VHH binders against Protein GET4 (MDC12.19). Designs and how they scored, part 32

Target 1, 324 residues: Protein GET4 (MDC12.19), of Arabidopsis thaliana (Mouse-ear cress) (q6gkv1)
Amino acid sequence: MSRERIKRELPPVQEHIDKLRKVIEEGNYYGALQMYKSISARYVTAQRFSEALDILFSGACIELEHGLVNCGADLAILFVDTLVKAKSPCNDETLDRIRCIFKLFPRVPVPPHLVDVSDDEDVQNLQESLGEARSRVENLTSFLRAAIKWSAEFGGPRTGYPELHAMLGDYLYTECPELDMVRISRHFVRAEDPEKFASMLVNFMGRCYPGEDDLAIARAVLMYLSMGNMKDANFMMDEIKKQAETKNPELSESDLIQFISYLLETLQRDALPLFNMLRVKYKSSIDRDQLLNELLDEIAERFYGVQRKNPLQGMFGDIFKMMG
Key: E = the ipSAE of ESMFold2; O = the ipSAE of OpenDDE; V2 = 0.75 times the mean of E and O plus 0.25 times the DockQ between their complexes.

## First folded at step 14 (VHH; framework vhh_7b2m_4)

Design t5 (from m2 with E105T; at its last look DockQ between E and O 0.88; V2 from the best seeds 0.82)
Fold by OpenDDE, look of step 14:
Structure t5 (fold): chain B 324 residues (1-324), chain A 118 residues (1-118)
Amino acid sequence: as target 1 above (324 residues)
Amino acid sequence: EVQLVESGGGLVQAGGSLRLSCAASGFTFSDEAMGWYRQAPGKQRVVVATIYTGGSTKYSNSVKGRFTISRDNAKNTVYLQMNSLKPEDTAVYYCAAGIPWYIRTDSWGQGTQVTVSS
């Protein structure tokens, strides 16, 4: 007598969402998380992806709203994973959901490293705060990285949906205790907003150590160029010059900035010999950061068809770029 | 403070048309999805139509082909054109700022009554 497991028809999503909301309101956040995972998994198994996504979206938002960043992030990531499983297209609905989740991630001011922490208790508190900030950033990064990948795979640009890059770059810049400008810049160059990126860099100039400002600008421009984006590279440089004239008049005296200016002009005229001459002339400035050389090699390959001496270095660079 | 003010409701005969409007204030209207919901007597509130930030729209099955949601970002207003109204469309209609399955409690209008007579 084959016990036909009466496939108990899954109830309407609303019933689950209401039940789960009550659980959260009762303060059982971890229990709720497990329930969200379990219930959504049942819908996924049943190939009811739309309902699963509704549940996960709701859960992510509610958990985050209650300040439970880890739980909310877990559900947000699971939401994106479910999108991938469902082969959901990159559309307005999904992007708005991702945006909604993103907006619910807390932004907590982290005391600047320079706080004269005079007391042991203060030091401990600071360390805890920094730890929490790092955790939040990591959670968001994981979420948006997954979302970026999803968008690239299912109808967005090859590099991912630009707004998602902007979101991640912005959050990293504002919430990360340790600024990684390389990582931040990699996202901003893919965000298709050179004006915002320029403004961010100008802001950074006021916060950075001496000698880091021209490097950050050079990296940013070279990153655009390495991607073949001459338009945004030029726009950004012009915007930075305009803004910096009043804030940092010495910026124009930087050899590295001069190099970038000449480089931009050179690339417009298809002059490989001049390109090479510039690299030699400004070698001392370029060698301040190995990444600049790598980017220049990429630019040479893209603009002039110059083959890289070590093709493996290029492959690893691309992998690291994808992981960042 | 988020404010949503619905208008355009009323009594209409079956087969008739109404246009609802919702004026929004207190938030960046262009950055939020907007939706229309309805609640019939003794029933739960249900989503009728959603318009996303990118301009795409989604409708419940019961109103597809009859209702059209639109928005004017310059006027901070969302509209619901309701055609071929049926008695079963009788409900209080609510405007909301946000996405289905997560709408803040403060992101609802007071509602407007729509009554469709047979």
Scores: ipSAE 0.869, ipTM 0.958, lowest interface PAE 0.5, mean pLDDT 92
Fold by ESMFold2, look of step 14:
Structure t5 (fold): chain B 324 residues (1-324), chain A 118 residues (1-118)
Amino acid sequence: as target 1 above (324 residues)
Amino acid sequence: EVQLVESGGGLVQAGGSLRLSCAASGFTFSDEAMGWYRQAPGKQRVVVATIYTGGSTKYSNSVKGRFTISRDNAKNTVYLQMNSLKPEDTAVYYCAAGIPWYIRTDSWGQGTQVTVSS
């Protein structure tokens, strides 16, 4: 008929989604994945990005809902790649879509690293759960890192949209079997939610080995300071002290925490000699973690203009910041 | 569990107006995008309007300029103001929590009938 001859050659998105729903109802999840990719590519080639994004969003959500994390993550990453191709702005519609996809990634209620296993069958079950958790975290991280980069390039803050950092940091803390507090903290200092970050650190103190709690707090405060964020650094210290008064009173006895408290006061002044004296006085505490020295060098540069002795060391410290 | 209760439907003459309301409970309302959908007899349910968590709105082309979606987070309620109604707007109208192209099966209201006479 002549109506079909003069129409655009691509059908409405709804027609494709209806067909894909039938494929999924048949249990052919991997066939549906291939179709989502093929159909979205047709829309991208035609520069019909809105329609490509609709089909990719739908597919990512549906595959994740059915427990197909690898398939859903593939489509989620392709969704973000398509946002970049479309030059899509970082607006609340798109952020809501990303949040929707994020919420569909599975959450295991009990972190595997806290489970005390007692026999061979329990050990095998734990190992399988750890492998599954690592895969989920890798997939989620790939998706959200791409989203953070997209947000920084298309209208969000230069460091990435804060809520995306909060989502990734939270997922890493709750779902990653190997807890990497440096990586997690890198995201949270960019999340513009120091209250949540403080609460998470208090939770960590109840679950960590001796000697890890004051280091985690010091890293968090020094990371804020290395970014020039005195406000959130002070808030973090005040909130940790407040929440720890009844739960972790031993914190006030840490030499490292005392150092951080004096450092915060010192940075309010033109007091480089005092800064240097504090580093000498508390050297044994600071040397417990090489990252603390790297962050303090960065802080000295930012607050007092002190040039780094080795630019490669500064570049190495910047790499730690980019791990988020 | 999620509960969505639509109200405000009825019979109206072409050119008239109606205001639909949807009372929501069982979830954190301010964290969810909300939408109005409609289903004409023998047709599939289609999106009419969406309001996102940041407050931005999006409308189908058939209702742009005539319909307005809004929300009141304090009352956990989403609204659809429908002006300049046409017979083509006759449908059951549903409220949903979520974003077009993915709505969870338990995130729909029961619907309210809107009938626009010629």
Scores: ipSAE 0.736, ipTM 0.909, lowest interface PAE 0.8, mean pLDDT 87
ESMFold2 (binder alone), look of step 14: mean pLDDT 85; pTM 0.863

Design t6 (from m2 with S30D; at its last look DockQ between E and O 0.88; V2 from the best seeds 0.81)
Fold by OpenDDE, look of step 14:
Structure t6 (fold): chain B 324 residues (1-324), chain A 118 residues (1-118)
Amino acid sequence: as target 1 above (324 residues)
Amino acid sequence: EVQLVESGGGLVQAGGSLRLSCAASGFTFDDEAMGWYRQAPGKQRVVVATIYTGGSTKYSNSVKGRFTISRDNAKNTVYLQMNSLKPEDTAVYYCAAGIPWYIREDSWGQGTQVTVSS
């Protein structure tokens, strides 16, 4: 007599959510996390994806609201994983949920590295704070990276939903103790907001070491170009010029900035010989960062059909671009 | 401080129509999803309709085809057009700022009574 395991109908989601909320309110955050995972998994197994998503979304938000970043992030990531399993389309509902989760990630001011911390205790505290900041950034990055990938796969642009890139870029710029402008720029060029990106770069000019400002700008413009986005490349350059006239008049004297200006003009005229001449003329400035050469090679390929000498370098570059 | 003020409730005969309004203040209205909820006597509060930031809408099965949620961002107001009302629609209707399953306690209106007579 095969005991037909009476598939006990899963209770309404509300009952679980209410129960779990109480557990969190009692201060049992880790227990709640395990319960969220277990309960949501049951719904997933039952192919009740909508309910699973509701539970995970609720859990992520509540955990984050209570300052449990790791727990909230775990649930947020699981939320995105469940989206993928469900083949959930990129829609307003899901994007709003992701945005809601994102907004709940804490933003904690990190003391500037330059604080002469004289006491051992202060140093330790600082290190702990930095560690926590790194952990928060990593958690958010994991979450949004997954979300970006999801959006690209299920109805968004091929590169991912632009707003998600903007969110990640912004958080990295604001909350990461160590600024990785390459990584930040890679997200901003995909965010379809060149004005905000320009403003960020101008802000960065005031915070960076000498010689990093023109490099960051050049890199950003070349990244747009490598993507075939001439419009936003030009817009950014123009906007930066406008803003920099008042803040950094010396920027226009940079050879690298001049190169970028001439390059933009050259690409509009479809003149490969001139393109090559510019690369030779400004080689010393371009060689300040190997990434610039790589981007220029990509630009040459995209605009003129010039084949890269090492095709494998291009493949790895694309993979790294996806992982960054 | 977040404020949500509902209006437009009342007594209506079955088959009739009502339009609820919710005036919102104290937050960036355009950046938030808005929703209507209802609570019948002795029952739990349930979501009726949600309008997301992108303008898409979602409805409970019980009201699909009869109710329409809309928003006017310029007026910071969300609306619920209720047509073909039924006695089963009798409830206190609440406006909320946020997404279903995570709404802050301070993001609820006081509610407006809707009574549908047979």
Scores: ipSAE 0.875, ipTM 0.962, lowest interface PAE 0.5, mean pLDDT 92
Fold by ESMFold2, look of step 14:
Structure t6 (fold): chain B 324 residues (1-324), chain A 118 residues (1-118)
Amino acid sequence: as target 1 above (324 residues)
Amino acid sequence: EVQLVESGGGLVQAGGSLRLSCAASGFTFDDEAMGWYRQAPGKQRVVVATIYTGGSTKYSNSVKGRFTISRDNAKNTVYLQMNSLKPEDTAVYYCAAGIPWYIREDSWGQGTQVTVSS
């Protein structure tokens, strides 16, 4: 009786989209954004999720097409939030929609000559351009992280749908002003495209980052191994070693690369003592990056059943010592 | 540039059949959802059928069971088999690359007239 509610009749989706396109054509992009949000919320409250998703998809695409990355990203994230509320399955239609939205994010990196300027006005232009690039990367990352999480929850692989990882990894590599190779690599190892990942790493080495080449390769191989993926770990090492024979011969002199080669052979055996011996022998190379030790602990657990060190004990122990 | 060329339209008696074809070029066909849309005189253009990149299909309620969308990725062509045609199916039919509710202006065909007489 007193809690009875009646779902109100809402206009056809086409009427909303036509009106909102007119608002956008008049240049009122923020007004359109607020209308998209309020209208989609009414459809969600009425449990008419398909219509809400249609309106949000249209709005995200149109705002992004007009270069309004913040507005379009807000609607893209709300689109994914609405997928979660609707319990929408990870299917062809929805993945195509997510890819469509992704393709509309700008791909205009900062020109290299702007980073090499000596004029005060030029340095201000560079800083503004870098800030814009960071903002759009943050927006795209928020969108695709939400999509990856949604895909894992509603019928995709538990690590997230591979194509979504590939899209995010590629965008981070090509469009982010500062490369985070660890994050990029974590996406690529989940993308089920080891050839693309190897090509990206070869491109990274060609940009002349001394002292980073062997670390990037080691991270990639160890990340595959930590997931139990021996096939792609070996493919990556084989592909990179081909480049070392002609293009980057100093890479074959890296103790870290030598360690990785021996590690791959060791993991084919039931040889925990040899694994431990290699970690001791190559400790100075491994200690160049804390992540390498974390990955090796994960590898030891997966391949040999070794119990990982308790991170809570270390954290609590440090707090207790500070209190005493 | 994207090019979509429809063919197969014409005049047909109610209850008859037509098969529309749309030859596509200027983009990676396998990566795009494709659709058929129609516009009756004095009415808005509306979606008829969509085929997504994974092969799944979706139809408007007015044509479900009578129309079949398909694609041949080797020929870069999308088809609409229209059976049991009714006078209400009379419209200009357009092929489009993209997903309903967002089709870029350069991603439409020129249209082909379908007229169903009783």
Scores: ipSAE 0.709, ipTM 0.905, lowest interface PAE 0.9, mean pLDDT 86
ESMFold2 (binder alone), look of step 14: mean pLDDT 87; pTM 0.882

Design t7 (from m2 with M34V N61K; at its last look DockQ between E and O 0.01; V2 from the best seeds 0.00; counts 0 for: pae E 18.3 > 2, placed apart)
Fold by ESMFold2, look of step 14:
Structure t7 (fold): chain B 324 residues (1-324), chain A 118 residues (1-118)
Amino acid sequence: as target 1 above (324 residues)
Amino acid sequence: EVQLVESGGGLVQAGGSLRLSCAASGFTFSDEAVGWYRQAPGKQRVVVATIYTGGSTKYSKSVKGRFTISRDNAKNTVYLQMNSLKPEDTAVYYCAAGIPWYIREDSWGQGTQVTVSS
């Protein structure tokens, strides 16, 4: 009782890639984008995910190579969405493709001191450059946020694959016009690269933002501790103290840094009363940033079992911050 | 050592054309945006044109439609084709790696003089 089936054979992926390269070289970037989307959707419908991924990867790379960040990012995000649909495992081969796409994102705006503010051309070029940087960061963040989420769902660590966090943290530090050290640090503490994070913090201290050096260090250490990572917390503190002795002697005078040192010693033992006393003694330093209190509440729960006022904040807030 | 060497400047009558070249070494050229800049006497150095790693270009309003930036990644070279030159284009022209807001400070060359006569 069988009916004759219409068999549809999709062309080899390379034929699509070659055709779309020609469309790109003719300058029709948006037309090519729509063709990439349409063709990849046909492969997805046919459950030929490997072919869909090949065309989307090729398209993302080609559009980015031509400077079309919006088009390339759109395809990069669709590539990750297709990884999710295919239930693709977080493995080295797929991570290599994500690395390749990441490396093609443009790098770096010019500082204002290189432009003549009395020249309308210079001011307009600066405004365009800042807008480009913001758009670039938004696109890159959307791509890597999706990749981090995919990695956590399909075989990577629950907090996301470490290198993806390193890539996003590094990009945010070097390419975002508005420096957000909290956001950057949240990614670096999940990157499993405390040496790179320490190097970035040393670079940050060289920018000489008043009153921000000890806060940036404290956030980094407390974020490691809130994750239960005593090893990297101690490494960070040891490395920064070594450099403060030689390069930044004012850090050795910071009450906040002193608090962090005592806190690290306190957490090695069953000493909740001492933990509470330290929070009282150093309250004025801790209150400089409400995030420090939030992190200390998380640390108290993890190390001493103290119940937080809002237990969902630590879990969902951290996940959302990471995904942003 | 990062090095950019500009060439192709000279004296040209108004309405004429010149083609500048910038030879790069000491870094992965294909991974960097590259820009042309100019400094007129008594003025600050300003951006003229930028070419991104993917080939997209941007121009200052004073040169849009007259100048064309291009790159040859195989030769590690960026070019500036300057057409319909005006006396106002008289300047020392420099190339540098990076986009206008975040230039690699170690990439500035010695420049090449362009002089446009009436």
Scores: ipSAE 0.000, ipTM 0.134, lowest interface PAE 18.3, mean pLDDT 82
Fold by OpenDDE, look of step 14:
Structure t7 (fold): chain B 324 residues (1-324), chain A 118 residues (1-118)
Amino acid sequence: as target 1 above (324 residues)
Amino acid sequence: EVQLVESGGGLVQAGGSLRLSCAASGFTFSDEAVGWYRQAPGKQRVVVATIYTGGSTKYSKSVKGRFTISRDNAKNTVYLQMNSLKPEDTAVYYCAAGIPWYIREDSWGQGTQVTVSS
């Protein structure tokens, strides 16, 4: 007599959400996390993806609202994983949910590294704060990276939904104790907002060490170009020039900035010999960062069909670009 | 302070129509999804319709084809056109700013009564 496991109909989502909210209100955050995972998994198993997503979304938001970043992030990531399992299309509803979760990630000012921390206790506190900041950034990065990948796979642009890149780039720029401008720029060039990116770079110019400002600008422009985006590359350069005239008049004297200016003009004229001449002429400036050479190789390939000497380097570059 | 003020409720005969309005203030209206909810006597509050930031809409099964949610960002107002009303549509209707399953307590209106008489 095969005990037909009476598939106990899963209760309405509202009942679970209400119960879980109470658990969180009682301060049992970790217990709630486990319950969210368990309950959502049951819905997923039952192929009730919509309900699972509702539960996970609610949980992520409530946990984050209560300051439990790790728990909230776990649920947020699980939310995205469930989207993938459900083959959920990139739509307004889902994007709004992701945005909602994103907004709930805390933004905590990190004391500038320059704080003369004289006391051991202060040093310890600072280290803890930095550790927490890193953890928050990592959690958000994991969440948005997953979301970006999801969006690329299920109806968004090939590189991911632009707004998600903007969100991640912005958070990295504002909340990461150690600024990784390469990583930040990679997201901003995919955000389809060159004005915001230009403003960010100008802001960075005021915060960076000498000699880093022109590199950051050059990288950004070359990244656009490597993607075949001449329009935004030119826009950015023009906007930066406009803003820098007042804030940093010496920027125009940079050989690297001059190179970028000439490069942009050269690429508009389809002149490979001139392109090569520029690379030779400004080699010393370009060699300040190996990434610039890599980007220029990509540009040469894209604009002129010049084959890279090491095809494997290109493949690894693309993988790293996807992982960053 | 977030404020949502509903209007347009009232008594209507079955088959009739009503248009609800909700005026929002105290937040960037265009950056938030907004929705209509209803609560019948003795029942839980349920989502009726949501309009997302991108302009897409979602409806409950019970009102699909009869109700239409729309928004005017310039006026910070969300509307609910209710056609072919039924007695079962009788409820207090609430406007809310946010996404279903996570709406802040301060992001609810006071509600407007809709009564459909058979």
Scores: ipSAE 0.874, ipTM 0.961, lowest interface PAE 0.5, mean pLDDT 92
ESMFold2 (binder alone), look of step 14: mean pLDDT 83; pTM 0.839

## First folded at step 15 (VHH; framework vhh_7b2m_4)

Design v1 (from t2 with E105P; at its last look DockQ between E and O 0.85; V2 from the best seeds 0.79)
Fold by OpenDDE, look of step 15:
Structure v1 (fold): chain B 324 residues (1-324), chain A 118 residues (1-118)
Amino acid sequence: as target 1 above (324 residues)
Amino acid sequence: EVQLVESGGGLVQAGGSLRLSCAASGFTFSEEAMGWYRQAPGKQRVVVATIYTGGSTKYSNSVKGRFTISRDNAKNTVYLQMNSLKPEDTAVYYCAAGIPWYIRPDSWGQGTQVTVSS
C-alpha cells in the first residue's frame, strides 16, 4: 500500500506572511530569517516562484524596516536569486520591489571629519560606527549587484538596468565611509543619467583633496567614451563646466580637463593621428592614473580599431568589471 | 505626512460605471507604485489593481477587463475606472501608496464607499 505521501498543498502565501510578521514583531528576527528561508524554499521546490518571491520580498522589507540590515539583505539577495531561478523577466513590478527594498536600507550620516576624538571611548565608538556603515554598504552592494546581474540576464540592457546602477552609485557615494570614485563612476556611467552624474562630480569637487577633482572628471568622461557613449560624455562635460564656472573657476586650467576637451573634439572628427598626439602631449597628466591609460586604449580600440597589445588583459578587465 | 484622499464612490446599478480618484500628497508620487484595494463587509481587504512606477498595471482576476487603473503624475492622482459593475464589487475602496505585501499603515486613505445594486 504505497503511502501516497499526500503532498500537503502549500497554504496560501498570506498565511505565512502574516505568521512571519508576527514572529518579527515579537523580536525574533533571526528565527524569522530562518523561517523565511525555509518556507520560501518549499515554494521554490514546488515551482511556485511567485509565492516564494512574495514571501521573500515581504521578509526583506519587514526585516529592514525593523533595522535588521543583515537579515533584510539576506532575504533581499535570496529574493533576487529566486528571480533568477524563476527566470523572471525584468519588469516594472520586480523593479518596484527592488526599489522598495532599496529605500528601506538605512542611510546614516557618517561624520566626515574625525572629530578630535580625544577619548579612547570615542575612538571605539567611531570605529564601530564605521564598521556598521561598511557592513550596510556591503549588504546593499551585494543585493544590488545581484539585481543588476539579474536585470542584465532577463531583459534589461547588457550592462544591467540603468536605475539599479544609479541606486548603487548613489548609495556608495553617500553612505560609504571610504569613497571609491572609480567604482562609483562605473555605476553612474551605466545609469543613463549624465546630469545626475555631473552633479555628483561637482559635489565631489567640493569634498575631495586637491588634484582629485579633475582626475575624477576625466575618468568619468573617459569611461563614457570607452563605452562608446559620446553623447553622455559631452553632456556631462558641458554640465560640469556650467556648474563649475561658479564653484571652481580654476578647473578649466587643469591640463587634464583641457586634454578631455580636446579629446572630445578629436573623437568627433575621426582623427587618429590627433588622438595619438594628444596622448603624447598630455602624457604627464594622463599618467596620474593608470586607469586613464587603460580607458584611452579602449577608446582607441572602439573608435579607431586599434588593437590592444594584450587582448587577454582586456577580457579579464571586462570580467572584473562585471564582477565589481 | 502621507495623505491619500479617495473620491468618486457612490451608489450605482449593476452594469453601471464609476470612476474613483485618489489625490496623494506627502511623498514623491512619481516614485511610488499606487494601488486600489477594496474591503467588503466582513471580508479582508484585497488588492484590486496596481499601477507601477513604470506605468505597468496589474489587476485581480475578479476585475480584469472591467477595471482600469491609471495615474497622473502631474496631478499626483491615481484613478480607477470601474465598468460593468456587479453587486460583488460592493465594498469600501481604498487607495494605497506602495506595492502589495508591503504597505505601511499610514499609507491608506479613508476609503470611498461603492455600492452596486442588483
Scores: ipSAE 0.781, ipTM 0.925, lowest interface PAE 0.6, mean pLDDT 91
Fold by ESMFold2, look of step 15:
Structure v1 (fold): chain B 324 residues (1-324), chain A 118 residues (1-118)
Amino acid sequence: as target 1 above (324 residues)
Amino acid sequence: EVQLVESGGGLVQAGGSLRLSCAASGFTFSEEAMGWYRQAPGKQRVVVATIYTGGSTKYSNSVKGRFTISRDNAKNTVYLQMNSLKPEDTAVYYCAAGIPWYIRPDSWGQGTQVTVSS
């Protein structure tokens, strides 16, 4: 509408919320979405960011509550965009709002039975369910990735606020139909909750993916070490070793796990030659995943000052990992 | 099921004080923002004060400086200390779990009457 009409139509936030509730009660969720966007934009243009944020928060929550994940996510992402425009500080009020929105994203019940049911209707239903799950995960990821970036820019830790990483990691592990343990682990190591991360890895081992248990554990420990976090690296290894005989007794026989144990001992002292010797001795285990070598290069630089083969590779890699 | 039980309301002379309490159950209290709302006769229910999970507080302009919201996570209780009461403060006061502009219908208390006589 015209600029003059927009300025004229800036009444109290309550009046807008009441009108939008009526539209929602009529079942017109997409119409309400467009009204939320239009109304909040008028407040943003007037630099009345607090009111814009109130309207967007309310709209995101209400649309998600009614199961309209695309509509609600659209408003949630716009809420975070508006936090950035307003230069809103990372404080408990705003984090509570983000948590409230996050909790309203659907949690999928136990997935359907095996896909080897061969009739076309069952295959169609499974594909539709997987597509819906992918869409929900993409929507949630876009929201929380934006929130993590906002938190890092406006007063939170440079790596993003830990609870936001915990939320995203947990959702990716429980709700994404295709497990990406590298991506999940990148968030959990920034979440400042090593107990939850260890619990998640123990759960992962119970799913019995061939050849992935020791890799997942090694990635987690090496990621902590690449960030300089010896405490949580040791906690993770201690917790996993405690449970190895119970859940996956073959894990204690893994050469890769033995390497990680020796590495933790080596990093407690000035022993670069031993570090290098371990990398040679366990080369075949380390080479099972290119990421392990990249993490070890980062660890060598952090603990011993060894220059990477590409001095800028770590910086670009860290930026990419944050964005993913 | 979320349950919120308010207490501490009553009749008070203008300039007096009251302390409202809200006992909460059915959810993880320490992980939720809590608030006090009030509804005067014939008016909409409006926020009075909010306390967030990190302890920060926010007040409506009409009560700022006179009312104090606080919480005790060990007792699952939120409080509203109301000082320098005015006749305009007369309302039913409700405790709620959640954040202003989005409170689930099942996250409200039953309310407690506060009446302030001139």
Scores: ipSAE 0.754, ipTM 0.919, lowest interface PAE 0.8, mean pLDDT 86
ESMFold2 (binder alone), look of step 15: mean pLDDT 89; pTM 0.902

